# Ledger of designs, part 3: VH-VL binders against Nucleoside-triphosphatase THEP1

Target 1, 177 residues: Nucleoside-triphosphatase THEP1, of Natranaerobius thermophilus (b2a6v4)
Amino acid sequence: MTESNILLTGKPGIGKTTVIKRTVELLSCSSTGFYTREIKRGDPRVGFEIISLQTGERLPLAHTDFTTAEDRVGKYGVKAENLLGFLKEINEAMTSNKPQCLVIDEIGKMEFFTPGFHETVDKAFQSSYPLLATIMKKSHKFCDYLKNRGDTDVIEVTENNRDDLPEKLAKRIEEQL

## First folded at step 18 (VH-VL)

Design w2 (from u6 with light chain R28E)
Fold by OpenDDE, look of step 18:
Structure w2 (fold): chain C 177 residues (1-177), chain A 121 residues (1-121), chain B 108 residues (1-108)
Amino acid sequence: as target 1 above (177 residues)
Amino acid sequence: EVQLVQSGAEVKKPGSSVKVSCKASGYTFTNYAISWVRQAPGQGLEWMGGIIPIFGTANYAQKFQGRVTITADKSTSTAYMELSSLRSEDTAVYYCARLKYTWEGWYFDYWGKGTTVTVSS
Amino acid sequence: SSELTQDPAVSVALGQTVRITCQGDSLENYYATWYQQKPGQAPILVIYGKNNRPSGIPDRFSGSSSGNTASLTITGAQAEDEADYYCNSRDSSGNHVVFGGGTKLTVL
């Protein structure tokens, strides 16, 4: 039995998002979801933006300039509301009966501030659609639960495998369609 | 100041329907989820369902599936809970509550004062 | 769906420590939240997450978890702590909110 859910983990900057993007490009079906990109001001990282795979819409999720934000992760203020639209798209996709791959990059602390995030994640894992997601490496009650699911394959992205992973993952996902 | 103002007490006959409203103020309505929780006399808290206004669709407890409808009107920042086919066991105080999400779980931080619904023949 | 179970009633002497425990399979996967409720009032949040107290909640309230259990501890119970306490979490699917049956705390 092949796991229907694929979780990518690894150290920051190892290229998890790149693996996801390249994998998505290799798929014959559409992909629904979002990926995260760092926002830099010169050299230092100052925030994170989320990008829709469907529309290409970009919105900031967290930033050091969000000084009045109620929700915070370290030095970043979080605008959880900016993720709501993306979650809505994922939820609608799961009821569309259209062959597709669900993508969530990332399952992390910043995203958990958004209403419906963990519900959306749970539904995605429980759905018949292939799921490709990144997940925080550090221990977290919900994340640990997801990693330990019997229907989930956890893959650590490293310098040794990151170049070959997209083709392997694409093949696995295609077999699930 | 965050406030959840609920509609007034209701007295209903068995088999009828009741619709309770919860008007939210003091925060951005679309950025939070609203849940409905009821409590029968002398009994515990019972989650009925919840809605994230921007999603437009609600989640329901299995017990109430098909009998309860939860909606949200973004234009008026009001959530609604309609319960049909009322029976005496539905006599309870019905609360709306705001659900806050965090990376360390979630919690109901604000509650309405409750709406008493009495079902009697 | 899964359920959360609590002892229906516990007692504690004034100034002593009491622990209210919530048990359920879903607690292995999700955090618990605790609420205090007094007669004729809406519930009040007292503990959430690992051990977070909202503003206004005395530091004598604390939370802990282990395996499929979550616990609310009152260290140095006061008379005003007499109330019903409810644990709250998600069911095993994560799609539904669930409450424990509640624990009536009597302060002696």
Scores: ipSAE 0.885, ipTM 0.940, lowest interface PAE 0.5, mean pLDDT 95
Fold by OpenDDE, fold request of step 20:
Structure w2 (fold): chain C 177 residues (1-177), chain A 121 residues (1-121), chain B 108 residues (1-108)
Amino acid sequence: as target 1 above (177 residues)
Amino acid sequence: EVQLVQSGAEVKKPGSSVKVSCKASGYTFTNYAISWVRQAPGQGLEWMGGIIPIFGTANYAQKFQGRVTITADKSTSTAYMELSSLRSEDTAVYYCARLKYTWEGWYFDYWGKGTTVTVSS
Amino acid sequence: SSELTQDPAVSVALGQTVRITCQGDSLENYYATWYQQKPGQAPILVIYGKNNRPSGIPDRFSGSSSGNTASLTITGAQAEDEADYYCNSRDSSGNHVVFGGGTKLTVL
């Protein structure tokens, strides 16, 4: 329980982001980073937006309507540039010496198209700040590396644990501050 | 068409500084990282550092830390590399290159033609 | 930081297959990218990721990886493939870009 990095993984829709949000709400310190929310048109998921924990700014990261996007993940065009500002915030926060929890939701394919994402993630993992992040479940060289880090705790979010995780995670993070 | 246009050849004395420019066009400057890579005569490629314009702060190879400064001017879509305390070993062709990020890694897809910097007394 | 190592020189007969290998601890964690460079020219991207070829690169070029190694394979080497080949990735920290020492490929 001495790991400073906590990675949440799980199947899509299991509630990883919810766990992140609830955990952040329980923390006494500020949280820096972003979380991702799906965009729906009625029932169908048509994209994903990212939300800054600092500013509350919401920007689309991927969308089916981004038909001219150079970068694509499945049916979604990726607007990678929209994550740049959020990454900048994280990087600036890491040099601020302010007690905080870093949040990256998620470490996934769509985010990798953004310049500096890999570097930001690596820096976050290497930083002295608690890191709470979600990570894609599917195998990926970089993601697998992160999951296998000795200073990282990987937690599979399931229906059985998702309701209790926020309190547990908050406690762990608080102990690291 | 993506282009990286670098400044012209430089001849410098030891101890002096050189600043090479790389003007980018044909794409959104802030959406890609720019790296500087040099190659001494008959030698391999050597990464010096890189910058993501929106970040404003560059990453540097340890070898060049404290001696190299990489900057980006978003208004002119131009990246700069300034190397100080020049020595003969700094004689090389200096390339700027655009770094593309993907979920399957990254790559330099466009390169400048290179700027020859000659350091000699 | 970590380094990437390559054989300084390899040769291949025309029409034959050659594999250029890059080795480094960081390759276990990060993808490799391969570049071709001919005299007096800037490097050209030939392979990136698992096995991606950019437009314009012949399909005889392919990439692979295993453990702490990455390899560029030319299946059916042509005379024009004679060049220097560099692997590229990140160091162990992920914060720095690193190149291999380069491999001079001679087509016989």
Scores: ipSAE 0.907, ipTM 0.949, lowest interface PAE 0.5, mean pLDDT 96
Fold by ESMFold2, fold request of step 20:
Structure w2 (fold): chain C 177 residues (1-177), chain A 121 residues (1-121), chain B 108 residues (1-108)
Amino acid sequence: as target 1 above (177 residues)
Amino acid sequence: EVQLVQSGAEVKKPGSSVKVSCKASGYTFTNYAISWVRQAPGQGLEWMGGIIPIFGTANYAQKFQGRVTITADKSTSTAYMELSSLRSEDTAVYYCARLKYTWEGWYFDYWGKGTTVTVSS
Amino acid sequence: SSELTQDPAVSVALGQTVRITCQGDSLENYYATWYQQKPGQAPILVIYGKNNRPSGIPDRFSGSSSGNTASLTITGAQAEDEADYYCNSRDSSGNHVVFGGGTKLTVL
């Protein structure tokens, strides 16, 4: 099997992060990396936080309250330094020789501001570890390269497949280990 | 205001080493990558390597692997580049530069003024 | 042999349009960045990403790419545009920064 990299794409809110989390829950091996969740103030979304799969550490990545941030995506200021420790975890895992699944949710605009993110993603895709990631649907030269790699399977998450994907992906990832 | 202040010019003998410093100010030092780029007289720009200080390890161009050491001291906000086994062709201006990441690419947004290293007998 | 290849020199008549090209396999996968350098000075950023121009760079400068080729275009070249131009990107691994050999632009 030469397709060790799995990229989930799909419309915002379709459930990509839920597929990631449910897949990871089914794995017998450890998982290293992070996922995102929205931050709400009442009903409206005001930001995004990142959560480490290994430690459970939570840090805001982007927020409307980050009014002095130099890096911005739309109404959100980006606190790119908050992702640095999570990238360090992923890089250390790739030198560990432990069976594990690497997880990156999301390869997206906000994450690209963090020093070393591009390089960490490249290393993860080139590694022999199973990689489960989400990727923005928008066209982008580096993202298009990742989607077109011969060792990468791009799966669009839809209303029709999202409930079935976690078991299928977990089985596939376990077979690679 | 972001500043990268480099150490002064050096004259070195072949076979020796040189260590150039780059003191950063005006930003959170550990949050940005710093690279070293050199330019020999009449020649083009050549990336030597870089470091993200919080990661603690450097990344080197293949040509310089084994001869260059790049470090960062978080307590003084200073990056260092040390080049060993100097040859006359290592005579160059050595720049430190801050690497800025964006979602639409990466670029060096601030450069030091450069440090001239002359290797002569 | 540089992983990014540029012609060593290009000339343009004052007020005319010129394209400076950069070729390399990695440019299929990674954005190119362009720097201008005048004698005795550090390089300055001209174009990054698809076609992003930093504040202070004249709008006569633009960037483009197709396949393994990136281009810097100067429309209506001015005397002050005479300089060396470097393309900059990543190697095939994506982990190393690489520069092209540079192109000396002469404005006639």
Scores: ipSAE 0.823, ipTM 0.903, lowest interface PAE 0.6, mean pLDDT 92
Fold by ESMFold2, look of step 18:
Structure w2 (fold): chain C 177 residues (1-177), chain A 121 residues (1-121), chain B 108 residues (1-108)
Amino acid sequence: as target 1 above (177 residues)
Amino acid sequence: EVQLVQSGAEVKKPGSSVKVSCKASGYTFTNYAISWVRQAPGQGLEWMGGIIPIFGTANYAQKFQGRVTITADKSTSTAYMELSSLRSEDTAVYYCARLKYTWEGWYFDYWGKGTTVTVSS
Amino acid sequence: SSELTQDPAVSVALGQTVRITCQGDSLENYYATWYQQKPGQAPILVIYGKNNRPSGIPDRFSGSSSGNTASLTITGAQAEDEADYYCNSRDSSGNHVVFGGGTKLTVL
């Protein structure tokens, strides 16, 4: 297969996480990794949580209430340690020799604070396992490298394509396995 | 405050092994990477490997594959580096250092004072 | 390709500007970090990421990068800046830490 790594981009709120979740639901193989959801207190977004695809475990990654956190992105304190267990799941999956799709939502500022995240992403991109990920738009030396890899297909999610992508991506991923 | 306290200086014979300890305090040991970096007399810094204790697996520089073992004991908050089949070229100061990640790079934010290992006949 | 290359020695006149250079293919893809080391001491962080300076490091220190080259610039060098300087990044896999060979800076 030519492009085993699929990176979804697009404006905030366009539905990238929804595309990932629907794609995973269509797969017959297992999926290992995590996705993100915003945390709201009434109308305003106050944080982000991460959810394991394998276990369903949910932990906050960033929140305005994390006022003593050393790591911050804007108004959000980051509890980088909360992602460690999810990274362990991904690393263990890469040594399992079972057919599976790796999922990383999102390769973004908050996740980069977690020890081992950068290395886990590198390994996942270099592996032969299908990888379905979202990536931040912001210019970043490592992210720009990922987007420019020859084995990586960068797909902008738009209102025009988001409803069609899950079926196309699921078929493509299963053909790799 | 964050501290990395290393074991004392050692003098070793060629062919033997050395195990250097690095006791961490002032932070949650299992949540940070620790690396081992050595420096031979008059030479530069050389990364040997590292470990994230919660992952339990170590990552080694190719040069040291097969001779170095890096471990972490979560119960004592202590990292270890063991170097086997010692040669005179292994005479160096061995540092442990904590690796801090940020969204725009990474760096060693705390260093041990170093452990001098001398290999001589 | 996995190695970082630095000139072994550089001199600068007191008060002048000096650039210490680090070259390696992996620097196209990974940020460089710079450490200062004085005799008998552990290294001290001076620059990381694009151009981040930790607290306590004078603003005469700055970093830059282009292509496979990273640079540490000291504007208005002072006697206390005399030290060894190491660049630090990742190898081509991204999983191994690598150091350059170091540059001895002499302030004249």
Scores: ipSAE 0.816, ipTM 0.900, lowest interface PAE 0.6, mean pLDDT 92

Design w2 (from u6 with light chain R28E)
Fold by ESMFold2, fold request of step 20:
Structure w2 (fold): chain C 177 residues (1-177), chain A 121 residues (1-121), chain B 108 residues (1-108)
Amino acid sequence: as target 1 above (177 residues)
Amino acid sequence: EVQLVQSGAEVKKPGSSVKVSCKASGYTFTNYAISWVRQAPGQGLEWMGGIIPIFGTANYAQKFQGRVTITADKSTSTAYMELSSLRSEDTAVYYCARLKYTWEGWYFDYWGKGTTVTVSS
Amino acid sequence: SSELTQDPAVSVALGQTVRITCQGDSLENYYATWYQQKPGQAPILVIYGKNNRPSGIPDRFSGSSSGNTASLTITGAQAEDEADYYCNSRDSSGNHVVFGGGTKLTVL
């Protein structure tokens, strides 16, 4: 009603994706969207993959091996096209009238290179569907707008709260449905 | 080299329709948005709408909703814009342009040469 | 109602500094992009995002924003800078592209 959009922030590696996944596991409703997972070669991180909540499909989004990619974040080349199908799933869900929670992990630098990403995010925030997302901490005009929306609750994930958040978030999301 | 090659000039009567094509080459067509932007003589730029070919659905400016149809054919790497119920004020140069997204914004990085559409009796 | 408003014309003396402004409520939420257009040509990108300048654009061009206003600043204006300048952003929904009406820059 008032705060249908939940944005998780926090340090890299604090467990934001784990909070997302645990929350989704506790929901009785369907979830549509994607989350990210590190790709490691040994213990150093070499990339990121995206995983569909709907289908389980996995694709690399960014990797140090993508040396010829024009789109880059630091040492990672970005294959922005790999996110397009996941955005299509989210857009279709928003027109389906199927009760569900939308999930976007992460609203971040790599994802913004994908055509239609910011538009999909805008639509999701403006929709009546519960939205559970993570967002980058970097100052950014659009991201700051999202964080300041009156219908949006920004929650910093910390070591002290991460274990308790999934139950609280799942309860809140189900109250919207 | 990225190229956007548009169909030739058109002369149309009021009430008819026009369909302009934009053939893309030099990049993976399905990975970029294509927009249509027009400019009437002596006037500014107007965004009409755009499409991301993989999505298959177009996004239209409110002014043109109901009169414009934007499509993409991935097998020919060609985008189309069809404008119906033409009026004399639709006389303009119609551009296709490729939209590049970055995390700090977006911009049209390549433009077609434009297609002149003249609507007269 | 206009989404993005620009003054229709601005003049600057050769070598002086000029600021071209663009106003609209959506500029609080979305970056502006700036294009230069000369007669008979397609627009070219000058500034995007906060202050990103593509290769080939002189460093005398810069961008800034505050509140509902975005600005393009040209320091040390040159004769070749005489052109129309368009700001470009999103509408209030974030889903539609909008252009300002354009500003004709005259270099005296």
Scores: ipSAE 0.810, ipTM 0.900, lowest interface PAE 0.7, mean pLDDT 91
Fold by OpenDDE, fold request of step 20:
Structure w2 (fold): chain C 177 residues (1-177), chain A 121 residues (1-121), chain B 108 residues (1-108)
Amino acid sequence: as target 1 above (177 residues)
Amino acid sequence: EVQLVQSGAEVKKPGSSVKVSCKASGYTFTNYAISWVRQAPGQGLEWMGGIIPIFGTANYAQKFQGRVTITADKSTSTAYMELSSLRSEDTAVYYCARLKYTWEGWYFDYWGKGTTVTVSS
Amino acid sequence: SSELTQDPAVSVALGQTVRITCQGDSLENYYATWYQQKPGQAPILVIYGKNNRPSGIPDRFSGSSSGNTASLTITGAQAEDEADYYCNSRDSSGNHVVFGGGTKLTVL
């Protein structure tokens, strides 16, 4: 039985998000969720923004300029509240009975500060919908659990496979619809 | 200063319903989850359910599913817990608590003082 | 859903070390949180995550985990540490919060 949950991992900058975006574009069904994009100020990375696949709304999730943020990951202040609306969309989608692919990019440290993120991820994995997500490579109790689920396929994105992955993933997801 | 102010003690008859309120202040209400936890006399803590105000829907412990309703009013920063079909075993102190999420788990960092609900014939 | 289990009561001599352990299948996948509760009071957060102490909690409190267990350790127990301690985590689904049965700690 083909796993319904697909987790992409890989080194930073390898192109995981690109694989997600290209895969979503190939799907015949709608995709619900979000992806994350780096914010650059010149050369250095200064933050991360999240983008809704449904609405295209773009919001900053973490930034070096968020100096008063309660939650922090390294040099970044986290504005966890900005992810709440996106999580709400995912949760509503999971109860809609609409054929769709769930997308969570990324399951990482910054996102865990948002209320309901943990639960949303668990529900997504437990749902009948195909799930395409990226996950932090570093060891983490919850993330390790997700990676080791029997219904989950963990794929390491590399320079050798990143160009071919979108078509392969799209095909797999399509077969699960 | 974060505060969770709960409604006063209740005395109820079996079969009736009780609705407890929890007014939050000192923080952005919509940015945190609120849970309800009860404790019967001499017993342990029991999670009943929780709500993320922005979601509008609550999660419930299986034991209370269908008998408890948790809501949140964003305009007043108040969470509510309504328990129906009360029985003597529901006699307890009911707490509301703020649930904080982190990448290293979650925790209840602020608690209300509790609301005593007594169910007796 | 899964449950968390604790010993109902433990004792420790003043100045000695005591470990309170919580066991449950879900602890393999989720972090545990520990609370202290004294009579007539609401619970107080003492440990969360791998080993995080909130401000105001003495450094004699520490947390650890192994397999399907989580533990709260008090190194150098003080008289004021006499209380009930509850572990907390998620059930197997991750969607529900669960508490252990609580452990009454007596300081001798």
Scores: ipSAE 0.913, ipTM 0.952, lowest interface PAE 0.5, mean pLDDT 96

